# VHH binders against o13842, part 1

Scores and structures below are computed, not measured.

Target 1, 320 residues: o13842
Amino acid sequence: MYETRDLTGNAGKPVDTNPWPNNSKIAVSFVVNYEEGGERSLLYEDEGFETFLTEAGLMPFPNRPVRERSIESCFEYGSRCGFWRILNLFKKHKVPFTCWAIGQAVEKNPVVVGAMEEAGCEVGSHSHRWINYEGVPPETEYEHIKKSVQAIQKASPSNSAPRSWYTGRASLNTRKLVCQVYKDLGLPQPFDSDEYNDDYPYWVADPLASKPGAEDDKGLLIVPYTLEVNDMKYAVAPGFCNSDDFYTYARDAFDVLYEEGLEGAPKMMTIGLHCRLTGRPGRFRGLQKLMEHITSKEGVWVATREQIAQAWSAKHPYKA
Structure headers, positions and changes below count from the first letter of each chain, unless a header shows other numbers; Kabat numbers aren't used for antibody chains.
F, E and O stand for the ipSAE by ESMFold2-Fast, ESMFold2 and OpenDDE, each averaged over both directions (binder to target, target to binder). V2 = 0.75 x the mean of E and O + 0.25 x the DockQ between their complexes.
[cut] marks letters that were taken out.

## First folded at step 1 (VHH)

Design b2
Fold by OpenDDE, look of step 5:
Structure b2 (fold): chain B 320 residues (1-320), chain A 122 residues (1-122)
Amino acid sequence: as target 1 above (320 residues)
Amino acid sequence: QWQLVESGGGLVQAGGSLRLSCTASGFTFSWYAMGWYRQTAGNEREWVAFITYGGSTTYADSVKGRFTISRDNAKNTVYLQMNSLKPEDTAVYYCAKDLTGWYSDSYPFDYWGQGTPVTVSS
């Protein structure tokens, strides 16, 4: 279960110890959401077609129990073209990203996992279906969590289970269920990114603990995500109208955080991407420019979220 | 065996209020989102409101601000408080059980009650 809100955080205090390697002034995490094939469709026994983060934007009519091939086809572009375009960019610049992969999507195109691993990228889990889990029974969500982990692990040439977790449209049960599934599968606890509320990783109580601070409380690491430096804004109103909007916003975010790092407060930055969105040529230019800007600066650590989690944990261990 | 039983329908004057109830049985009520739909003769059934098991509510634009969906998990009951009723609200109202984690301008349900009629006179 989700805990009570902490509106204080660090109360504006920077971290006392720079957890990033080489005294980096900022840790940058690119996240690629791989959702294509996991979206809602009658094909997958859903009651309608996908209406979230599509080229169509907001639908002028209620969803109907029909297949919308145009929407499906747009998602296919993400997996057929967009993903590879993005991957090649990161390979070119020799920097990694973290992928949050939908389990069902991976099952339908498992080659992407091997490609990402080869490129030094991290493959995390986005659950099994790209749906709102707030409306899903806990038992069903449990199975989806389990299936996603297994799907990713199966597709992994190294048989690696995802350590980074992000549901997105999570339920209040998600955090606990995720931890429970991992425990039940005999896997190490993942870190959770279903939060958007900080520039630093931070710890919360282990949701599986008998109580916070108990002996069995090993903590749960939160690595915050972002909904604003995120190409999802291409698909929402008012949103980004072109790639310059995305680039400018992301650049500005980076510059502010980078400057704070120079002043002794090195933080993390997250950039959210979707294959079918940024992967389109008309939007891809924005990511290219952003990559050039970020990599041109000294003291920038472009890292996987797992690397960030590890670095943070090493310098800031959980204290129950 | 799943069962949804609606009640509370009837005749009401425009501007009036009604409170519909739906009592569920045969499944773990607290695990599922519940919803209300309405249908008029010759037309397709349209969603009115739904509430997730977490308590989040969503309303059709046509009823937003006038209708309130709520639930009592202890009673396995979902409610629809309908205020400021209009003749256009006249329909058979159906209680529905969630199947999928849908979040948009529509929420798909695939299990329905028998319905309760609501008639709003001008």
Scores: ipSAE 0.000, ipTM 0.210, lowest interface PAE 13.9, mean pLDDT 91
Fold by ESMFold2, look of step 5:
Structure b2 (fold): chain B 320 residues (1-320), chain A 122 residues (1-122)
Amino acid sequence: as target 1 above (320 residues)
Amino acid sequence: QWQLVESGGGLVQAGGSLRLSCTASGFTFSWYAMGWYRQTAGNEREWVAFITYGGSTTYADSVKGRFTISRDNAKNTVYLQMNSLKPEDTAVYYCAKDLTGWYSDSYPFDYWGQGTPVTVSS
């Protein structure tokens, strides 16, 4: 897998059948990343502290064996305050999000899974640790994938395993390993979001099949994610300076896709959020404005990634 | 173009001492933390010592009390004074600059010198 690249996709053609319910002109997936407690720390026997996606800015060499409490404190804001502030906004507007939850973060604060389920949100997996899996031995990555599924299922009041998957900093082995873990656990294959390359879900060959197109190739559905309509841009350069930067960028992306849907090409859009970033009050204003904009429009379907995957695949089944 | 050049390695008897130097160029040395690492054949590099831009130091347990890291910002140089050397200290020693930027854990380029070999005979 990955020996070649698919640079063609649909070659710019809209799909021939609108998969979205109620003739919706756009499907919108809000994603809340719950990472707090899974990041690098000496408490977790890592070689250094976390240096990515906080207000603390650039930090000393991360392989240094010390704790950086300021960084840990920034993450803790996400789990203590930001997660709840964001969840309450979605409850107020009566629309769901998909969470990508880090397994270790769930183990250290399991109450968040039940809170999300009660609110009608989907809890997917973000693997077990918030680290770079490139170069991690396959057997270690396998165990991390398995631990994350089990941690989320254990914390789930409905005993639900995650149906949506996103690693982020994935290895070339990740996709196959995820499918293998789900098969070994007797679970249906998840929907894979470790791609950034389309405004539609799409099928790839089942990585566990004997070969692409074989009788045992049942396909794997890709539901693309985003690194650009994403609040991580508050913490990277060039990025968002204030909450209005986030709001106007996300609004403009929504408006373009919505207009394309009105003209006969309804697509999907993803908006990526992090508890410790948009959960800060000054940034949160941007999300509030975006929510008002999106919920004021007719023909908008705000849905979980599982719902999007199911609606799309019902109209566009895999053909090996 | 920045560089790190290690020197001061060599052959020494167990119980002896060596002083390693790492001279930096092409960046504002005093603004960065610096570290020493070592690698034996067939193993991954392991951390040895670290010094912040402000001079605070930290050491691996295996060298604590025997090795001392220091820096001279005027000479753009970080040092590793190695005392009471053991055969187990035999390795190639590398100097490293603090990594910065996007995806620091996954950045494709390492900021390492060429290394200086140290052999400690029994």
Scores: ipSAE 0.000, ipTM 0.135, lowest interface PAE 20.1, mean pLDDT 88

## First folded at step 2 (VHH)

Design b2d
Fold by OpenDDE, look of step 2:
Structure b2d (fold): chain B 320 residues (1-320), chain A 123 residues (1-123)
Amino acid sequence: as target 1 above (320 residues)
Amino acid sequence: QVQLVESGGGVVQPGRSLRLSCAASGFTFSWYAMGWYRQAPGKQRELVASITYSGGSTNYADSVKGRFTISRDNSKNTMYLQMNSLKPEDTAVYYCAKDLTGWYSDSYPFDYWGQGTQVTVSS
């Protein structure tokens, strides 16, 4: 699975057939990471408070085994205000996003799942805790994967299981474990977004196959994500200093990809968002401007990642 | 870096016993399922036995069931294969293997292998 790396991909060649509907020049996927309530905290029996993607960026003081209420309350803003502000924007423009929801976060605020479904958004899984899983035993990660799927289904008015998977800080075990959990639960295979290495979806060998290319290899679809067109950059250095930084970077990325689409190479674009980051008024303006820019262009397909996965699979089925 | 080092192989007469050991390093041993493979001359490598991360469950090839016992000591980062009632057909290079996820599945390949230890059963 990870024994070798495909550093070639398509070797710069565009796909032969436009996989997007209506001959779209670009598929745009907005992703909203819903993490609030799943971050590290002594309340959740973690060793300390959350230090990743906080308002502090680089923490002025080291982590310690205490509850940092300032950090907790910033996350709460994401779920109490930021999420809804973002959702309303998408509703206003009548376009969907894909949510990657932390299972524990959903358990603490299940109303968000129904709200997203009502708005036509996709709810995927971000695992159960917002933690680094490289340091987590596989058995624990298996349970977290299972719990996240169940939490999202339980919160879903339609009892829908997440089809989009993104752990983020994944382990080398994650991909296989995810597929195994879904199989064990009797659910269809999800698609994986724990890769950042392409402008198109692509297939890898089924982790549950006896070996790559074997008869039982049904493939696993990868829908790549992004770490640069991502509001996480507000919380890292160097990063975005204001909403204009985010907007201009995202705009430029869109324009380049869109132009390539016009030239006969329609690709996908991902925009990553976090409720507590872009959801703040001072940063939200950037997303507003970006939405206006993107939706003003012809031939733009704003889609859920599931829609992208379906479109790709229809035109480019897996061949073992 | 993951390292798996087998030991305990040798030449024995039929009906005798051997105990193989696999010393593991470079990863959290207690998190991963482990297994033993063997490869006889002119044959493909085959699974002999596997054990879950905790040692709570084991699996054996039909050809060795009842004769071989796989075990592990997580405190020592070591896996064992007790081979009793050895037969000439057990002659092979035996390999220690690490699972990727820690969950045993007959459909999952192992991702790391040791150098192997030779076991020869002959009169």
Scores: ipSAE 0.005, ipTM 0.266, lowest interface PAE 10.7, mean pLDDT 91
Fold by ESMFold2, look of step 7:
Structure b2d (fold): chain B 320 residues (1-320), chain A 123 residues (1-123)
Amino acid sequence: as target 1 above (320 residues)
Amino acid sequence: QVQLVESGGGVVQPGRSLRLSCAASGFTFSWYAMGWYRQAPGKQRELVASITYSGGSTNYADSVKGRFTISRDNSKNTMYLQMNSLKPEDTAVYYCAKDLTGWYSDSYPFDYWGQGTQVTVSS
């Protein structure tokens, strides 16, 4: 796979059949990244400390074999405070999110899985460590994928394995390895979110099939994610300066897609959140405003990625 | 495909100098930190020197500080190691590496280095 790129998609045409329930004009997926405890640290025998997505800033290169407690402390805010603040907001509005949970982070704080499950949220997998998997040997990446599934399932009061998948900093091997792990564990194929390239779910050929289009090609559903409607922009430049920047950007993205839905092209939207970023009180106000805006509108379906995948595939099944 | 090709090794007397080069291809060189590792026979590979993507910051193993200088030329996709005042204990195969202290710390530090270049310091 990846020998060619699909630059065409639907060529700007709306889908033939609205898959969203209640003739909804937009499907909205909130995503909460739970990464705290999976990041690089000498405590975990890594060769350096984490340098990505915190207020403590990027440490000078090259990274050194020391611990940076200020960065670790910023992550800890996410698991200790930010996660719970965000979860409580979703409970208040009675809408779910999907979590990308890092397997090692779950092992270090398993209570979060049960809390999300009780709230009706989906717990998906973010692989085992919060690292760049490009260049990781395939055998090692396979074991990480497997460990993450097992860690999440072990922490689940219902023993549920994750149905949705996102690596983020993936390798060219990741998609096939994820499918292989799920097959080897006897689990249904996950819904893959390691794409950023459409406002609709879409099918690709099953990476485990003998050939694309063969009888053993059962397809793989892609449910695209986002790096632009994402609170990571609080920690990168050019980015969000304050919570109103996040709110207005996300609101405007929602309004554009909602208006397109009213005009006959109902789509999906994703909003990416991180416990240690939006969970800070000053940033949290932006999420509160966005939640009020979205939940006040008619014809809006706030759903988990599994729900979106199921609704889509029911109306747009794979045709090899 | 990522390729790193080391050159400039050889046999020299103690106190002499060598300059190693690492020619990089298959990736956008100016986006990544780079480093030099070395491995003596029967020993584990150790970090010698590292340099940020822009060349604005460098780091050195204590055993080579003041004697070795790492540099890079992003316009030529090349990293260098100037090795002055060489000692017998500097004898090793020298490897260049991409993405120092990697984003995948629970594996080998890097999968992207070349075959290395031998440096031998002997009387």
Scores: ipSAE 0.000, ipTM 0.115, lowest interface PAE 20.0, mean pLDDT 88
Fold by ESMFold2, look of step 5:
Structure b2d (fold): chain B 320 residues (1-320), chain A 123 residues (1-123)
Amino acid sequence: as target 1 above (320 residues)
Amino acid sequence: QVQLVESGGGVVQPGRSLRLSCAASGFTFSWYAMGWYRQAPGKQRELVASITYSGGSTNYADSVKGRFTISRDNSKNTMYLQMNSLKPEDTAVYYCAKDLTGWYSDSYPFDYWGQGTQVTVSS
């Protein structure tokens, strides 16, 4: 599927037609990752404990078949406190986010799906477990994708299946498997966010088509994500030392894209958040400052990824 | 809209004192670091003093250390600069600024400057 790379994109040209409603100068997607309960643990018959994106940072831990309760406790803060603190901020400002929800995390705390829906937020899928899917057998990855969709839909008071998809630590098989699961479940094709490479959504060939450009090629919409305007940088190096680092970086990214929109090239921006990281009070101030900054500007559309995908598709449909 | 209004400037003799105030509105004052800058004729704006959002840490230009004191009252949305032992070299327009980034820089992205208040130290 990834036989070539698209190094060109739009070749620096702005899109011909502003897809954002009300002639908005920027579309802003806040993303809240809900991963707590899906991470590695001996409780879930994994080989060891979780070491990625924890309060311990990139500290080497022995690979041992034991539980590390301190790490598990830090994840629990995300589900017990951080998620709710973040949700309440978005409710206060009356703007939505998209959640990447891990299916197993939802199964273990289903109340979060209803809370997000009530607040007007989108619940997308982050697959079933929070693990690296590279090297996972395709049949196992297929079952994880299916389980995550079913878990989220079951927890949903509106019985909504996720429309937006992000795996993160994906395999080369992931994109095709996701599309296949959705087709097999009779669901609309999802919007794929397993790319980091543009400030616009864009189309790729449908992975299930007989070949690119064929009559059966209905396209797949990519809605890019980010690893740099992302609070994961609190837990990796080089990263953010304090909430002012996060705020300043995210503000500057917003200002650059907003100014480009004022000059006639309106784009989209994503801001990635994790319940256990930005949900900590000291880090949370940075998000509060960012929200105040963004809401002080006219012509800003804070939207879910589904809303962004729909607005884009209406103005820039796929042409096989 | 963010507004910063400086006051308290004037003409004083060397060795005397002045107290500048910066009244802030249009944002959550207690969340942001604040600073005082000054601009003398023919020179660029320079940082004089800065203070963290809580008032827990302050910084000063070497030329004013020991003579100037920055403070803030978050309950009144006001920042202050107490200027003691004034010298002719302190003559400048003094500006209040929000959202400090970097040290000893007059570059934007500092979001807002006030209109400034003139301080003149002469005999």
Scores: ipSAE 0.000, ipTM 0.395, lowest interface PAE 12.4, mean pLDDT 89
Fold by OpenDDE, look of step 7:
Formats: C-alpha cells, structure tokens, sequence
Structure b2d (fold): chain B 320 residues (1-320), chain A 123 residues (1-123)
C-alpha cells in the first residue's frame, strides 16, 4: 500500500473544474479534534499519563506509571469548557466544522455529538483511543476502529456513524483496516484524511481491491489534513507562543490560497484545532480573529470535510 | 433487498406546496447519501436535491434553490422533499434514489430508485 510514494501529484496543475459550490475561491475546513477522555491514563490501564499535546509541551519530567492529575485536568478543560467555547463560535458565525472524535472520549461525554449535529457540524472518527497505533497489533487496531464507529453512532441522535476518518498517529495498516471494518459493518467506504501532502482531495486505489485498477477498485478518497495550520503547535517547540502566532500563520495560509483561488486555482484549506488548546481563552482569541478574517472574504466556502469530499467526488470521480 | 417507496405526490396549482416522502428499507439508511430526481415528459432525469448520510449537508439544483428543502429522519428511515412555491415546470415524476457509494457524484449512478411519484403543477 505504501510501497511507493506519489511525489508528483498534479505536477502543479490546477483543477480543470472548480469543484466548490458557487464558484468559491477556497474551501475552508475547520477540524476540531475531540480527544479528551481518550488520552493515556492509568485509569484506562495505560502504562502512564499522557505526554502528547499537553500544556507542559516537551515534558519537563519523564513519563511514569502514575496519574498526573494536572494533565488530566487540562484535558478535562477541553471537554468541559473549550469544546463549548469553540462550538459557540461556529454557531455564531453560522459555519460548520468537522470533528474527529475519539470513540472513548465520546463514550465519556456523548452529549457533544448531539450538540455538534445540532449545530450542523460533521462528526468523524479519530479511532477509539488517542494513542500511537504504530506497533499495535492489527487485530487490536481493528477492534479500536470498530468501537470508535459504534461509539459515535450510538451517541448520534440521528444514529449516524462517522464517514470522515483520521487516526493521526496511524500505522501502515490503518488505511486498509479502516476500509475493512467499514465493509464488515456493511457501511459505505469512508474517506481518509491521514495524509498531509496536497491542497486538493485526491484518489488512491481502494485498499481492498484485488489490485489497483482492477474492476473492484473503486478508489479511496483522500482529503488531506494539516499539521502546520494546527493549534497543536501551541504544545510543541518552537510552536506558537501566543494566539497571534496562530492567527498570523493561519491568516497567511488563507490569504495565499485565497489569492490562488482568485487566479483560477481554488483549493482547500484545513485548520486543525484541539478543544483543550484553542479552547483556552488566551488562545481562543486567535481563532476568533481568524474566523472574522475568513468570513469577511467573498467566495469563501466554509465546509465540512464531508461536503468537500462530496463536491470533489462529484466533479472528479475516481478513474481506476 | 433495498426498497425505496415514494409518496406525497399529486396535482396542485402554481404557488402551492407539496411534501414528498421516501421510505427506505433493506440497507443502513443512516450511512448513505440520498437524493431526489425528477423526470419530466420528454426530458432526461435530473437531480433535484441530495442530502448526506447525516443530513448535515444538502445540495440543490439551481432551479429549485430557495423553494425546495430536502431532509431526512434517520430514526425513521425516511427522506423528505418539501416543495414550496411550485411552478408548472416542476411537473415531473419524482424519484427517490440511494447513492451507490455514499458519495454524491454526477459520474456515479445511484444504485437504487423508487417507483416514483407524480407531481403535477397546473392552473
């Protein structure tokens, strides 16, 4: 599956047809990662506490087989306050986001799924646990994928299961396993966002096909994500030091893409958010400013990833 | 087996409203995008509206934007089309359609269609 890499893509060529509605100059996808309650903790029979994307950044102390309440409490802020602050902003501006929700997190706070659906947001899956799946047995990952889908569906007032998939710290097995789980559950194929390598959605061969290009190859849609226009940078070095750093970087990214759209190459932009990070008041200001900037421009389509996937697929079907 | 059953069609005067329903069975309704198509006499079948599996996103033909509203109730396995401000040119057989892959595409046919319901708009 990953034996080769496509380093060419579209070779700098713009799309021949604008896939976005109303001749939009840019499609903007906000993603809210909902991870709180799915992080590592002894409570969940993990070996230690969470060290990834915390207020401590690069941990000043090593991981130990103890509960670190300060870490847990910070994550709780994400679910108790940060999430809702973010949601309210999007409601205020009448634009949606896509949530990538950890299954276990949803189980612990299922009300968030209903709230997002009510707000017109998309709820996707972030797998069941917020862990590194590299080295995890495929059988275990299979179960985690399945559980996350079921957890989200159960929490959904509309009984909707996630169609958008993003593991993040994925294994080489993840893509195929995800497709397999969905197939086994009798669900339509999801689209995959575990790539960061393009400004457009694109197709790859169906991982479950007998071979690429075969009759049973219906393709797999990739909707690329981003690790740069991402508030995760608050928790890494050198990272964002304040909300202005985040705002400025995101604004600049938007402006560049927007200008390219004006020139006839309308692309998509992704902005990654985490409840416990951007949800903090001191960081939230950056998102507010960004939202105002983006929504002040004409020809901007703020869309769920599902909408983007739909639009792209309609204009750019898979050709095996 | 997949079944789609339309209802709610009829004869109405211009400016009136109709609400179509599509009852779905035989598949996991909440996972598939659905759509409404229509076919007028002597014309090709055309997309009227589509809705994603969750109901979170909708798409409309330009000719019906602002007048028609597509919705769904996944708990009831039912899709709806609220048609307001009906015009004579809306006269057609309206079909409920299930998306093959779960994604809307002009290039991918729907794999299942209902029998259709007649909508006639005339003075």
Amino acid sequence: as target 1 above (320 residues)
Amino acid sequence: QVQLVESGGGVVQPGRSLRLSCAASGFTFSWYAMGWYRQAPGKQRELVASITYSGGSTNYADSVKGRFTISRDNSKNTMYLQMNSLKPEDTAVYYCAKDLTGWYSDSYPFDYWGQGTQVTVSS
Scores: ipSAE 0.010, ipTM 0.263, lowest interface PAE 9.3, mean pLDDT 91

## First folded at step 4 (VHH)

Design r2
Fold by ESMFold2, look of step 7:
Structure r2 (fold): chain B 320 residues (1-320), chain A 123 residues (1-123)
Amino acid sequence: as target 1 above (320 residues)
Amino acid sequence: QVQLVESGGGVVQPGRSLRLSCAASGFTFSWNAMGWYRQAPGKQRELVASITYSGGSTNYADSVKGRFTISRDNSKNTMYLQMNSLKPEDTAVYYCAKDTTGWYSGSQPFDYWGQGTQVTVSS
């Protein structure tokens, strides 16, 4: 599947038909990662405590087989406070987001799924644990994928299975395994966001097809994500020092893509958020400013990743 | 696949009540503003009532204000229209409708209608 890299894409050619409804100049996807309760901890029989995307920066000691309550407490802020602060802002503006929810995090706090559905947000899957799946045996990863889908569906008042997928720290097997789990569960193939390489959705061959282009090749729609317009940069270096850094960067990214849309090349943009990061009051100000900026423009469509995928597929169907 | 299925129509005498239901599937109901439209024979379809995502705000045509009540239950993916003090002029096919999903600059368009349910008010 990854034998070569696609360095060409569409070679700078604009799409021939605007897929966005109401002749929108840009489609905007806000993503909220709900990870709290799925991270590494001795409570979950992991080998140590979580060290990725935390407030701790460089720890004074190497990770070791103990609990670190300060890190756990920071994650708890995300589930106790940050998630709700973010959700309330989106409800105020009547703007939807897509959540990538960790299955175990949902099991430990299922009320968040109903809250998001009531607010009109999409609940997608972030797999079952918030760990690095590189090196995880394929049969174990398969079971995690399945368990995450079931956990989210069980917590859903509408009994909805996730339609959008993002693993992040994926293995080379992940994409095929995700498609296989969905097929085995009798669910429609999900939209895959484990790419960071374009400003619009695009098709790849169905990983489950006998070969690319065969009769059984239904395609797989990629809806790219972002590691740059992403509040993870509060927790990595070089990154954002304050909320104005986040706001300014996200605003400028939006303005560039919006201007390209006005000139006849409408694109999509993703903005990545984490409950424990942007949910902090000082950082939250940046999201507030961004929301005001985006909602002040004409010709903007803010939608879930499922809606973006469906609008794209209707105008640009897969051609095996 | 979006589906809106209306029910609860029928024949009723003037002054009586009916309750219409709209069962929704194939989309995330709780982020769609919903509405009821009606169309009498030979007339244009008109908006009767609309309700926001959460049910926090409602709007009514002047001709039904004070007599009809729109509501929704997001946990059951269902919208309702309580129709009190029915008049012969209320005779029409009633359609439920959903808005376009997502946030839009300006007004949110309605982009899908059900098949309708007949309401007949006569003696």
Scores: ipSAE 0.016, ipTM 0.442, lowest interface PAE 7.5, mean pLDDT 89
Fold by OpenDDE, look of step 7:
Structure r2 (fold): chain B 320 residues (1-320), chain A 123 residues (1-123)
Amino acid sequence: as target 1 above (320 residues)
Amino acid sequence: QVQLVESGGGVVQPGRSLRLSCAASGFTFSWNAMGWYRQAPGKQRELVASITYSGGSTNYADSVKGRFTISRDNSKNTMYLQMNSLKPEDTAVYYCAKDTTGWYSGSQPFDYWGQGTQVTVSS
């Protein structure tokens, strides 16, 4: 599965057929990571407090086995305020996003799932805990995957299980485990977004196949994510210093891809968001401006990742 | 076994509305994309609309876009097609369909079909 790397991809060639509806020049996928309540804390029997993507950025002090209430409360802002501010923006513009929700976070605030569904958004899974799964025993990760799926499904008014999967800090076991869990639960295979390496979706071999190319190889669809057009940069150095930094970078990315689409190479764009980051008023302005820019262009398809997956697969089915 | 039962068809005058329903059973409805097809006499069966498992995303044929709305209630295992501003060219047998395989099946987007319900738009 990860024994080799495909460093070639399509070798710079665009797809031969536009997979997007209405001959769109670009597919734009907004992703909202909902992590609040799933971060590390002594309350959750973790070794310390969360140090990733906080207002502190690079931690001015080492992690300690104590509760850091300032960090906790900043995460709480994400779920209490930031999430809803973001959701309302998308509702206003009548465009959807895909949420990658941490299972534990959903358990603590299940109302968010219904709200997203009502708004036409897709709710995917971010696993159960917002942790690094590298080094986590496979059996533990298996349970976390299972729990996240179940938590989201339970919280869903429509009883919908997540089809979009993104762990983020994944292990080499994650992809296979995810597929295995879904199989064991009697659910169809999800699509995977734990890759950052392409402007198009693409297929890999089914991790559960006897071997790649075998009769039982149904493929696994990859819908790439992004770590650069991502508001996580607010919490890293040098990162984004203000909302204009985020806006400008995202705008530029959009413009480049949009222009390529106009030239006959319509691609997908991902924009990553976090509730406690972009959800803050001082940073939210950047997203507002970005939304205005993107929606002002003709031939833009703002889509859920599931829509992108379906559109791509319809034109580019997996061939083992 | 998979069952898809369409209802709501009938004869209507141009400009009027109909609402089709599809009652689904025998599979995990909330996990399957669903769709509506139609086939007019002497014509190929064509996709009218599709909806993702969650109902969060929809797709429409150009000919019905803006007039038809596909929706679903997963708690009731039912899919709907609201057809507004009906035209004579909308006359066809409408079929409910499910996609079990999802995006792995590029050649056959849907696996099962209902018996169909007749929609006739005529003055």
Scores: ipSAE 0.000, ipTM 0.208, lowest interface PAE 14.0, mean pLDDT 91

